# VHH binders against Protein GET4 (MDC12.19), part 16

Target 1, 324 residues: Protein GET4 (MDC12.19), of Arabidopsis thaliana (Mouse-ear cress) (q6gkv1)
Amino acid sequence: MSRERIKRELPPVQEHIDKLRKVIEEGNYYGALQMYKSISARYVTAQRFSEALDILFSGACIELEHGLVNCGADLAILFVDTLVKAKSPCNDETLDRIRCIFKLFPRVPVPPHLVDVSDDEDVQNLQESLGEARSRVENLTSFLRAAIKWSAEFGGPRTGYPELHAMLGDYLYTECPELDMVRISRHFVRAEDPEKFASMLVNFMGRCYPGEDDLAIARAVLMYLSMGNMKDANFMMDEIKKQAETKNPELSESDLIQFISYLLETLQRDALPLFNMLRVKYKSSIDRDQLLNELLDEIAERFYGVQRKNPLQGMFGDIFKMMG
Short names: E, the ipSAE of ESMFold2; O, the ipSAE of OpenDDE; V2, 0.75 times the mean of E and O plus 0.25 times the DockQ between their complexes.

## First folded at step 4 (VHH; framework vhh_7b2m_4)

Design d2 (from d1 with S104R K105E; at its last look DockQ between E and O 0.95; V2 from the best seeds 0.00; counts 0 for: pae E 3.4 > 2, unsure alone 63.9 < 65, grease 24.8 > 24.2)
Fold by ESMFold2, look of step 4:
Parts: C-alpha cells; sequence; structure tokens
Structure d2 (fold): chain B 324 residues (1-324), chain A 118 residues (1-118)
C-alpha cells in the first residue's frame, strides 16, 4: 500500500506549474522558490528527471521575468545541477533552455555619467546600483560556469560549449562594474567567435584606459597561441590593426604590439633561439604584465616542446584547469 | 507586433494527411524554438512537436512517426506535416514561439481546427 501512495503522490507536471503560478501571482516569490525546490527534489528522487527539469526551467524563467534575480538564479543553478544528475546530453533543446534563462537576466545600463556626485542621495543611489549589478553578475556567473562545466562533461567540447563562453564573456564585459579583461578574454578565446572578440576589444580601446590597450590585445593573441590557435591569433591581429589605425594611433607605436607581430612570424618556424631572443629584446614590454610571461612559457612548451617553468601563485591552477 | 498565424486546418478522413503552416512576424524568428500544440475540447493544451534553434526536433509519443515538424527561417514559417491521421488527432492546433513550460501569453497564434472523421 505504501508504494502505491508514493506513485500517487507525484501528480502531473502541469498541476505543479499551475499551482506555483498562482503563488507567484499572489506575490509570494520566495515561497514559490522553496516549493519549486522541494517539488523538483521529489521528482529527482523518483528518477523522473525530465519532469524535474521542466519544473525548474519554468520556475527559473518566471522568477527572472518578474525581476527576482536571486530566486531565478537559484533555480537556474539547480536546473544545471539536475542536468548533471540526469547525465543529460549537451543538445539543442537544453542549450535553448539555458539561452532562454540567460536572456531573462536583466541588462541594466551602467550609470556612466553622474554630473553631480556631491549630492548625498545620488551617492547612496550609485552605491546601491553598483551592489545590485555586482549581485546580478555573481548570480549569472554561477549559473553559466555550472553550465559550461556540464557541457564539457556531457558531450560538448572539453573546454565547454562555445556559445556559453560567449554569453558569459559578453555579460561580464557589459554588465560587471569591475572590468576584468583577463577573465573576459579567457571566455572569449573559447567562444569560437573571433569577430565578436575583436569587436569587444575595439570597444574596450574606445574607453581610453591608459596603457591598457596593447596589453589587452597582447593577452588575447597570446591566449589563442597558448591553445595552439594560430588562425584566430592572426585574425585578431589583422582585425585590430585594421580597425584601430585611425582610432588609436598610439597602438601602432607600441613595442609590445611589434613583439606580437614578430612572434607570430617566429612561431611558423622551428626557431626556438629566435623566440628566446625576442623575449629578451622585448623584456621591458613583456614584464608589464606577469601573465604575458606565463603565456609565453605555455607557447614555448606547445610549439617547441620546452619544459614549463613553475608559474606564479595562482597561474598554474588556471593553466591546468584551462588545459584539462 | 508579435503575430503568429496558423493555416491549413480542416476536415479530413482518417488515414489522410494535412500540412499546417504558421507564419510568424514581429520578432527574430531564428532566435526562438517553435512548437505545435493541440487542444481537444475540454482538455488542456499539450505539446505535439518542437523544433529548436539548432534544428533538432522532438515529438510527443502519440504522433511520433506520423508527424514531421520543420521550419524555414528565411520565410519565418514553421510547418507540421500530419500523416496517417486518426480521430484522436481532432483538436485546435496552435503554433507558439518559445520553449515548452515557459511561453508568454502573446507567444500563441489563434489556432486552426483539425477534424478527423472516421
Amino acid sequence: as target 1 above (324 residues)
Amino acid sequence: EVQLVESGGGLVQAGGSLRLSCAASGFTFSDYAVGWYRQAPGKQRVVVASIYSGGSTKYSNSVKGRFTISRDNAKNTVYLQMNSLKPEDTAVYYCAAGIPWYLREDSWGQGTQVTVSS
């Protein structure tokens, strides 16, 4: 009798969705969140993963649509966790669901111009806005990082499904109040969209950060090279030179950019001595960012078989995760 | 404005065929999964077939092997080829832009009646 009651206790998915919509219409968003979690867990325990995924997808979308980013993100992350438990393949249906959830995350213009920041009310409003943006980015990042890991484990490329990297890179660039170009670039080099990456870097140059334009370009090219991707590395350099000739004349004078140009030619040949000579000649430019030396060590290992030196604190972990 | 217009319904004999069409406008059609749904009188609307942005398809068990969904992104149109029709297929058929279990109210067409006589 007890097993009969267990089977009868799992009603159709539509019944749950209808009930939860009523709870949301009454304004009880957090209560609905807890109900989504408990109900989906019952389906997971019963090995009815398709129903659990349908309920979690519906809940994530509806909570995000109502502006409840924390609630929606919790369900989105649980949706991905449930994909892992179900061993769900990285297919079009699931990627469409993830894209749908992603598109429901708010895109709020960063307040770029505050003419009067001496007003106490304006300062408080700005601080609250930045905190809200930071929270949204943290939630989105947790969701997409989980999705990237899932995609790599269940049928996508080892580095993760490219479109998911593109989504995360784009969101980080446009919505994060603290611009981290290294993290953004690591996603874009895995996005299989060098045109979009080049366009983002050109936009970055338009923000006029002192002394950062050539570093951002060099990191992008060296990241492609460290993955063995000569084609996209050359495309990036060609596109940047084409688009930046009139906008940023200082770029054509950069010793670092000159080094990158020579490096690309050198890597077409069995010329380790020339590679080493270029690193010595341009040492002052390369030392502007410790990451450049680490990437060059990876490039030497990949193209010439040179043993990797021990990276700076934290960098070895990043390289290992990236390569693994 | 977002619009979805179904056509191709009608009365057909059991074992016959119909081809439903849904013309879409007012949104970027290629960004959306698209589906066909049906609702028999007094019953709730259920998914019949879906076609996703990457082109993969999914069918309910009741129509698998008999129905074929397809899309033409250049014409913003989705089709449902319905073969070997049964009286149980009698329903109003709707197209919708979106993914099952999350559909906006304005994601639906007005529907087209399909009646299968024995």
Scores: ipSAE 0.332, ipTM 0.746, lowest interface PAE 3.4, mean pLDDT 84
Fold by OpenDDE, look of step 4:
Formats: sequence, structure tokens, C-alpha cells
Structure d2 (fold): chain B 324 residues (1-324), chain A 118 residues (1-118)
Amino acid sequence: as target 1 above (324 residues)
Amino acid sequence: EVQLVESGGGLVQAGGSLRLSCAASGFTFSDYAVGWYRQAPGKQRVVVASIYSGGSTKYSNSVKGRFTISRDNAKNTVYLQMNSLKPEDTAVYYCAAGIPWYLREDSWGQGTQVTVSS
């Protein structure tokens, strides 16, 4: 007598959500996390993806609201994983949910590196704070990276939904104790907001070490160009020039900035020889960062059809670009 | 402080129409989804319609085809056009800012009474 396991009809989602909320309110955050995972998994198994997503979304938000970044992030990531399983399209509803989760990630001012921490206790506190900041950034990065990938797979642009890149870039810029401008720029060039990106770079100019400002700008412009985005590259350069005239008049004297200016003009023309001449002329400035050479190689390939000597380097570069 | 103020409720005969409005303040209205909820006597509050930041809409099955949610970001206002009203639609209608399944307590208005007479 094969006991037909009467597929017990899953209770209404609201009951679960309410119950789980109470668990969190009672301070059992980790227990709640496990419950969210277990309950959502049952719905997924039952191919009730909508309900699973509702539960996970609720859980992520509530956990984050209570300051439990790790738990909230885990649920947020699971939320995105469930989107993938459900083959959920990139739509306004889902993007709003992701945005909602994103907004709940805490923003904590990171003490500037220059704080003369005189006391051992202060040093320890600082280290702890930095550790927490890094953890938050990592959690958010994991979440948004997953979201970006999802969006690329299910109806967004090939590189991911632009707003998600903007979110991640912004959070990295504002919350990461160690600024990785390369990583940040990679997201901003995909955010389709060159004005905001330009403003960020100008802001960075006021915060960076000498010699980093022109490099950051050059990278950004070359990243746009490597993507074939001449419009935004030009826009950014123009906007930066405009803003820098007042804030940093010496920027225009940078060989690297001059190179970028001439490069932009050159790329408007079918002028490969001129392109090559510029690379030779400004080699010393370009060699300040190997990434610039890589980007220029990509630009050469894209604009002039110049084949890269090492095709494998291009593939790995794209993968790293996707993982960054 | 987030404020949501509903208006437009009243008494209407079955088959009639009402338009509810909700004026929002205290937050960037355009960045948030907003929704209409209703609570009938002795029943739980349920979502009626939602409009997301991108403008897409979602409706409960009970009101689909009869109700239309819209928003005016310039006026920080969300609307609910209710057509072909039924006695079953009698409830207090609430406006909320946010997404279903995660609504803050402070994201609710005071509600407006809608009564549909047979």
C-alpha cells in the first residue's frame, strides 16, 4: 500500500513570513536564517517560486533592517539564486526588490587613514571597524554580483542591468576602506551614467594621492573606449575638463590626459598609424599602469581590427572583468 | 517623516466608480514602489494594486480589469481608479510606500473608507 505521501499543501506565505518575523524580533537571527532557508527550499522544491521569492525577500530585508548583514546577505543571495532557478525575467518588480535590499545595507563612515591612532585600544577599534566594513562590502558585492549576472542572463543588457552596476560602484566607492578604483570604474562604465561617473572621478581627485588622479581618469576613458562607447568616453572627458578647470588646473598638463585627448580625436578617424604613434609618444605615461596597455590593445582590436598577439589574454581579461 | 494621506473614498452604488488619491511626502517618491491595500471588516489587510518605480503595475485577481493604479511623480501622488465597484469592494483602503512583504509601519496612511451599496 504505497502511502501516497499526501503532498501537504504548503501554508499561505503570509503565515510563514509573520512567524519568521516574530522569530527575528525575539532575537533569534540565526535560527530565523535557517528557517528562511528551509521554508523557501520547500517552496522551490514544489516549484512555487513566487512564494519562495516572497519569503526570501522578506527575510533579507528584515535581517538587514536588524543590522544582521551576513544573514541578510545570505538570504539576498539565495533570493537571486531562486530568481535564476525560476528563470525570472529582469523586470521592474524584481529590480525594485533588489533595490530595496540594497538600500538596507548599512553605510558606515570609514575613518580616514590619517587618523593618528595613538592608543592601542583605538587601533584595535579601528581594525575591527575596518574588518566590519570589509565584510559588509564583501556581502553586498556578492549579492549585487549575483544580481548583475541574473539580469544579464534574463533580459537585461549583456553586461548586466546598468543600475545594479551603479549601485555596486557607488557602494564600493563610499564604503570600501581601500579604494579600488579599477574595480569601481569597471562598474561605473557599465552603469550608463557618465555624468555621475565623472562627478565621482572629480571627487576622487580631491581624495587621491598625487599622480593617481590622471591615471584614474585615463583608465575610465579607456574602459569606455574598450567597450566601444565613444559617446560616454567623450562626455566624461569633457565633463571632467570642465570641472577640473576650477578644481585642478594642473590636470591639463598631465601627459596622460593629453594622450587621452589626442586618442579621442584619433579614434574618430580611421587613423591606425596615428594611434600607434600616440602610443609610442606617450609610452612612458601609459606604462604607469599595465592595465592601460591592455585597454589600448582592446581598443585597437575594436576600432581597427588589430589582432591581439595573445588571444588567451583577452579571454581571461573578459572573465576577470565579469568577476570583478 | 514619511507621510501618506489617502483621499477620495465615499459611498457609491454598485457599478459606480471612485478615484482614490494618496499624497506622499517625506521621501523620494519616484524611487519607491507604491501600492493600494484594503481591509474589510473582520478580514486581513490585502494588497489590491501596486505600481513599481519603473511604472509597471500588478493587480490582485479580485480587481483586475476594474481597477487601475497610476502615479504622478511630479505630484508625489498615487491614484487608484476603481470602476465597476461591487459590494465586496467595501473596505478601508490604504496607501503604502514600499514593496509587498516588506512594508515598514511608518509607510502606511490612515486609510479612506469605501462603501459600495448594493
Scores: ipSAE 0.687, ipTM 0.892, lowest interface PAE 0.7, mean pLDDT 91
Fold by ESMFold2-Fast, scan of step 7:
Structure d2 (fold): chain B 324 residues (1-324), chain A 118 residues (1-118)
Amino acid sequence: as target 1 above (324 residues)
Amino acid sequence: EVQLVESGGGLVQAGGSLRLSCAASGFTFSDYAVGWYRQAPGKQRVVVASIYSGGSTKYSNSVKGRFTISRDNAKNTVYLQMNSLKPEDTAVYYCAAGIPWYLREDSWGQGTQVTVSS
């Protein structure tokens, strides 16, 4: 009875890949997705992770090449899950595979500012385009977030591999219908490319709400500082000033930008009283965005050892206040 | 368009050595993995060696210890140093830009014949 199972061997990986490619070329995209999942699961169960990864990588790439973002992303995420199960190291081979998958995600910029259309047909077309773009961004984000976490756990830098952060930040900047510059900046400060980040922020100036260019710059510099990265914070500030001199000279007149300049000088001198005085003097500019106060609290903790208020402590405090 | 030109093949006796070259154009060479593949008569094309964008290498079990893959990004060239050649190494050798298990038709070179006599 059990002899059939004992003697049953998985065929060569190439045979599976060739067969599945034909299924996709015949137009059975969803059927192929289920086959990739079932076949790779059998290799995972057999502890043959290298073969499972080969199948999932192939499937993700071929699905994406045929424009099937949901199917391709599903396989790409499963590829990363399999890397975690296999405890696969963050090495050039795996990073090249992730980059290959990333490059196959579609690039279809969607203009979010068509609010002057009043025709029902135009409104419906806009809504469909925005929904599709949000789906693509969500799929890519899920994939790269999983890849970043994997890289941090299995041999990459603690914050995740820099290039993966750059890939996600770039895709969000070019493809997301609703620009979240805070989210994009959180990725770029981990990308180890302050020159590209500075160029992106200069390019972004003029796409902000009027008079908010200084907020984007302040967020970026304070994010670097909150991570203890003085070198890139200073580089960013210098590069922004250099590039913005021609395109936006008014930035030099911003109280917030002046605050950031004094803050950088103060942190070099390790002077907590000056840091606190500076926050009070520029309070009106800082209070324009509550994220700036949160980042400054993180900076004070990192540079001076000042204990930051724990948000969870506030939550429990509020519960006890309601009881009394 | 991606173009790859292999050279350095020929007839060699068992135990001999050959150095293959692959000249690349039409893409940003330093950003891509490149591999050497071979196909013997009546057999499937199989990966021999790969070199990734970061410079790390991977070899098939049949050539490990005998073959060495390297790249020169300034010259857009990949090399395969083949030592201690065996009759079983007889094949057409191809280079391809990209990663094994996902290679496009336009990623392949024309190939170079290697014949090992005994």
Scores: ipSAE 0.625, ipTM 0.873, lowest interface PAE 1.3, mean pLDDT 85
ESMFold2 (binder alone), look of step 4: mean pLDDT 78; pTM 0.781

Design d3 (from d1 with G98A; at its last look DockQ between E and O 0.66; V2 from the best seeds 0.00; counts 0 for: pae E 9.0 > 2)
Fold by ESMFold2, look of step 4:
Structure d3 (fold): chain B 324 residues (1-324), chain A 118 residues (1-118)
Amino acid sequence: as target 1 above (324 residues)
Amino acid sequence: EVQLVESGGGLVQAGGSLRLSCAASGFTFSDYAVGWYRQAPGKQRVVVASIYSGGSTKYSNSVKGRFTISRDNAKNTVYLQMNSLKPEDTAVYYCAAAIPWYLSKDSWGQGTQVTVSS
C-alpha cells in the first residue's frame, strides 16, 4: 500500500508546484498566493497532508525568494498549522524544511533611529524602512513561535526544539529595530548553544548601552539557573570573563556580577541561609530589575524547595497574604 | 554559486559495487538535505536516497538494503555506496540539495553514468 500511495501522490503535487512557479515568474504573486491556499486547503480537507505540506513549503519558499515576505510568511504559517493538523513528528526532514524557509527571510541592516533630518522625504523613507523591518520581524516571529509550539507537542523537548529558539533569538537580536534583551535571552537559554549566547552578549556590550551590560549577563545566568542548568550558567560566566575584558574591562567592578559569582558557588553547597543573605547584601543591585527577583524566587523553589505545591500549604499561604 | 558535481560512475558487472560522490560548494552544506536521483533510459528522474541535515536517511524500496547514503560535512560531500548492483540500476545518477532557490532554478548537473551489465 505505501508503494502505491507514494506513486499516486508524486505526480499531482509536482504538476501544481510547476504551474504555480510559472505564475510567480510571470509576476502574479497575489494570484499565486490564493492558488496555493485554495489547492492546499483541498488536500487538507481530504486528509492528504503530505501533499498539502509539499505545496505550502514550495509556495512559502518561492514567494520569499521573490521578496514577497507577507505572502511567503502567510504560507509558512499555514505550513506549520498543517503540521499540527497532520500530527507530524518533529523529525529531521521537517526541521530541514523549517530551516529552509527561515533562511529565506531577508536580512537587512537596521535603519538609523535618528529622525532629525530636515526634509520630509528622508523622514518618510526612514519610517517606511522601520515599518518594513517590524513587519518582517512580526511575520518571522509568528512562524517560528508556531514551529516551536509544534515541536514541543509532537516529539521535541517540552520547551521547544533548541535550534528553533536559536533562530528566533538570533533574528530578534539582528533584525528587530527595538532590542528586547529579555525576550532574546529567553530564547537563547533554550537554544542549547551557550557559546553563541555568550558571543551575542559580548556583541551587545560593544554597543555600549549605559548600565545594561551587567543586567544582561545577570538575566542570562539567572535564566539558566531557573531552568536548573548549572552547567551553562557557569559556562556563561567563564566565557564572559574571558571575552569581556576587551569590551568592558570595568565589568569586574559590578556588584551585580559579584553577586552572580557568589550565587553560583552558593548553589553548589545547597545552603538556603547563605542564599538569603546574598539577596539581602546585594538588594540594591538586584532591585535594578524586577525580573531578577522573580528569577531568584524561581531558583529558590527549584534548588531549595521553597513553596512546594501542597493543597494545605496553599490555603495557609493565601490566608497569610490577606492578613498582611 | 551553488554547485553539486557528481562522480564515481562506470561499468560494473551485476553483483558488483560502486561508490558515487557528490562534491558541493557555494552554500552552507551542513544546513541542507541532499538527495541522490537516477534517470533510467526512457524513464522519469526519481529519488533514490535522501540524507537530511540531522543525519536521518530515506531510501526508495528498490534500493533498500543495497544502497547506503552518507555525508561528510567537513568535506562538503555526499556519498552513495551501491552494493549488489542489478541491471535495473543502470541509469544516470544525479545529486541535488534541498535549497529553495536552487530547486526553483531546476538546475541539474551532468550526472554520472552507472551501467550494470550481465
Scores: ipSAE 0.012, ipTM 0.565, lowest interface PAE 9.0, mean pLDDT 82
Fold by OpenDDE, look of step 4:
Structure d3 (fold): chain B 324 residues (1-324), chain A 118 residues (1-118)
Amino acid sequence: as target 1 above (324 residues)
Amino acid sequence: EVQLVESGGGLVQAGGSLRLSCAASGFTFSDYAVGWYRQAPGKQRVVVASIYSGGSTKYSNSVKGRFTISRDNAKNTVYLQMNSLKPEDTAVYYCAAAIPWYLSKDSWGQGTQVTVSS
């Protein structure tokens, strides 16, 4: 008599959510995490994806609200993974949940680099704080990277939903102890908000070391161009020029900025020889960052059909683009 | 503190129309989805309509085509335009926001009574 294990109908999801909330309120955060994972997995197995998502969303939010960033992030990532399993479309409902989770990630001011830490204890505290900040950034990055990938796969733009890029770029810029402007710029160029990006770069000009400001701007513009986005490239350059006139009048004297200006004009005229001449003329400035050369190669390919000499470099570039 | 205050309910004849309003406070209204729920006597509370932060809307099958949810972020208000009302629509209507901490507190407004007479 094969005891047909009466597949006990999964209880209403709200009962689970309520029970799990109590567990968290009792301070058992890690236990709760395991329970969220286990319970949500049951619903996933039962192809009750909506309920699974509700559970995971609730869990992510509650954990984050209680300051458990790692636990919350794990559940948030699992939430996105479940979206993928469910083939959930990129819609406002789901994006709202992602936004909600995102907003719950803590923002903690990072001490400025020049904090004259006089005492050993202060140094230790600073290091711990920096470590925590890095952990938070990593957790958020993992979450939003997953979300971006999901959005690209299920109805968003090929590169991912622009707002998610904006969110990630913003968080990286504000919360990362070590500013990675390349990574940040990579997200902002995909955020479809050149005004915000320009403002961020202008803000960065006030925070960066000498010689980093023009490089950051050049990278940003070239990134747009490498994506074939001439409109936003031009917009950004114009906006930066406007803002920089008041804040940094010397920016216009930068060879690299001049190069970018001429490049933008050249690309509008479809003049490959001129493009090449500019690369030669400004080679010393361009060579400040190898990424600029890579981007220029991409631009040449995109705008003029110039084949890259090393096809492997293109593959690695795409991989880095996917991993960034 | 999150507050949601419903208004606009009343007695209406079948086929009539009502417009419900919900004034929200205590949170960034524009960042969250908001929805209308209703509870008929002896029945469970059920979602009627939702509007998300991006402006998309969702309706229950029972009200689809008859009810319209909208929001005014400047006024922190969500509306439910109810047309072609039926006796089956008689219920207490509640507004809710999709705020995780708010939803957990079972803190519902007082609701507004909608009565549709045959």
Scores: ipSAE 0.027, ipTM 0.541, lowest interface PAE 4.5, mean pLDDT 88
ESMFold2 (binder alone), look of step 4: mean pLDDT 82; pTM 0.822

Design d4 (from d1 with A33S; at its last look DockQ between E and O 0.03; V2 from the best seeds 0.00; counts 0 for: pae E 3.3 > 2, unsure alone 63.3 < 65, placed apart)
Fold by ESMFold2, look of step 4:
Structure d4 (fold): chain B 324 residues (1-324), chain A 118 residues (1-118)
Amino acid sequence: as target 1 above (324 residues)
Amino acid sequence: EVQLVESGGGLVQAGGSLRLSCAASGFTFSDYSVGWYRQAPGKQRVVVASIYSGGSTKYSNSVKGRFTISRDNAKNTVYLQMNSLKPEDTAVYYCAAGIPWYLSKDSWGQGTQVTVSS
């Protein structure tokens, strides 16, 4: 009696999905990739976007589950491209699919660096493992950058949906063999999760080179401030001081951290002269990283209306004026 | 709370077999890849085999064809079947999972000793 129900519960898209799953289970991952692309393209041309999205989602998930990150990411990026073509709104149902794909990107511990090993095969295995990790990170980044852009264009926040930034920052911190804390921090400040960001920085403490803990904290706080986010900037400082008390007591003695503390107090006031005085007083600490000066210029513009001079534009603008 | 515990090591003659087990807890085991690593005396730890969440496997050249990694998601366990053992396989064997930073622990367990005599 349920034969007609079974037929209605297996739509034509599911028949394609079932066939492609069999191709993958037979080990033909690249052949399946090409079939996913051609079949989804037919549905996109017919403007049957829901069916195209179902096929691409299924393919991305299955390829990633088998460790075929290049194949899976290719389909994940095409899934997001199809969201854009369909003008799909940034809603929780679609975000759930992106979350599912993200969670399936493989996470593999990177072996320690091998300095005392004379076996050429051990060195070769390390180089191959590092290259594979970089490739996974590059693929994941391309997928989530596309998703962030899509979310900003179709109903999400202007800077992109916050959880997508958290996902990207999380994966970069865990899986990138060379930590780029500036890049990671830029995503975390947009993630609207300052507690998680603080926890990540505490986890990072002691892993950087001697005397660089304060730079990582300063970048994070100044990035929040450059966005006008005083609340999360203050939360970050409070949480770091609390959690680092035992692990890194020297942090409270850092001139750079002292500067950040005074800066937070100064920005609550109409106190541009004090802001400028602090930049002079702590110049040697601030000059440890040119990004800090760039962020402070952005902060001055946002809180006090100070106009930034564009050195490159000024140079070309003077030349243009001379020509005309 | 995340824990991976190795067992099944021992002393065997060259050409023999052993089966290692890795019991996992504190995370959603079926979502993540797991790998076996080994550390010979005086040497650094290296990867010997990995298994992805979908069941696909990868092996180092030194063990390909002799070692088989498998997983039982119902038991949260990864196995390493080691056949045709050689003296150069002598090492402490460890397992590790590819999990997010907020779940990970930075320390390795005690591992399980495998000793292959000539």
Scores: ipSAE 0.307, ipTM 0.701, lowest interface PAE 3.3, mean pLDDT 84
Fold by OpenDDE, look of step 4:
Structure d4 (fold): chain B 324 residues (1-324), chain A 118 residues (1-118)
Amino acid sequence: as target 1 above (324 residues)
Amino acid sequence: EVQLVESGGGLVQAGGSLRLSCAASGFTFSDYSVGWYRQAPGKQRVVVASIYSGGSTKYSNSVKGRFTISRDNAKNTVYLQMNSLKPEDTAVYYCAAGIPWYLSKDSWGQGTQVTVSS
């Protein structure tokens, strides 16, 4: 008599959510995490994805509200993974949940690079703070990267939902102790908000080391161009010029900025020879960052059909673009 | 402080209509999803309708086709148009800001009573 294990109907999801909330309120954060994972997995196994998502969403939010970034992030990532399993479409409901989770990630001011830490204790505290900041950034990055990937797969743009890129770029810019402008720019160029991106770059000009400002701008413009986005590239350049006239009048004297200006004009024309001439003329400035050369190669390919000499470089670039 | 104030409830005959309003204050209304919930005597509070920040809507099966949720961001107000009311719709209706399953206690209004008489 094969005891057909009466698949005990999973209780209403609200009961689980309420119970789990109490566990967290009692301070058992890690226990709660395991419970969230276990319970949600049961629903997933039962193909009750909606309920699983509700549980995971609730858990992520509650954990984050209690300052448990690692636990919250784990659940947030699992939430996105469950979206993928469920083949959930990129819709407002799901995006709102992602937004909600995102907003709960703490923002902690990062001490400026030049904090004259006089005491050993202060140094230790600073290091700990920096470590925590890095951990937060990593957790958020993992979450939003997953979300971006999900959105790309299930109804968003090929590169991912633009707002998610904006969110990640913004968080990286604001919360990362070490500014990676390349990484940040890669997200902003996919955020479909060149105005915000321009503003961020202008803000960065005030925070960066000498010689980094024109490079960041050039890189950003070239990233747009490498994506075939001439409109936003031009918009950004124009906006930056407007804003920089007041903040940094010397920016226009930068060879690299001049190069970008001429490049933008050149790309509006079928002028490959001129494009090549510009690369030669401004080679010293372009060589400040190897990424600029890579981007220019991509631009050449996109705009003029110039084949890259090393196809492997293109593949790695795409992989890095996907991983970034 | 987040404040939500429900209005528009009352006594209505079966088949009648009501329009509930919820005035929101203390937060950027346009950035949040809002929803209507109801609680019948002796029952759990349940979501009735939600409108997300992007404008999409979701309805419970019990009210689908009869109820319509809408929002006016300029007025920081969410509405619930209730048509073809049934005695089963009798409940206290609550407005909440946020996403279902993640609502803080502070995100609830006082509620408005809806009574549908057979």
Scores: ipSAE 0.171, ipTM 0.678, lowest interface PAE 2.2, mean pLDDT 88
ESMFold2 (binder alone), look of step 4: mean pLDDT 78; pTM 0.791

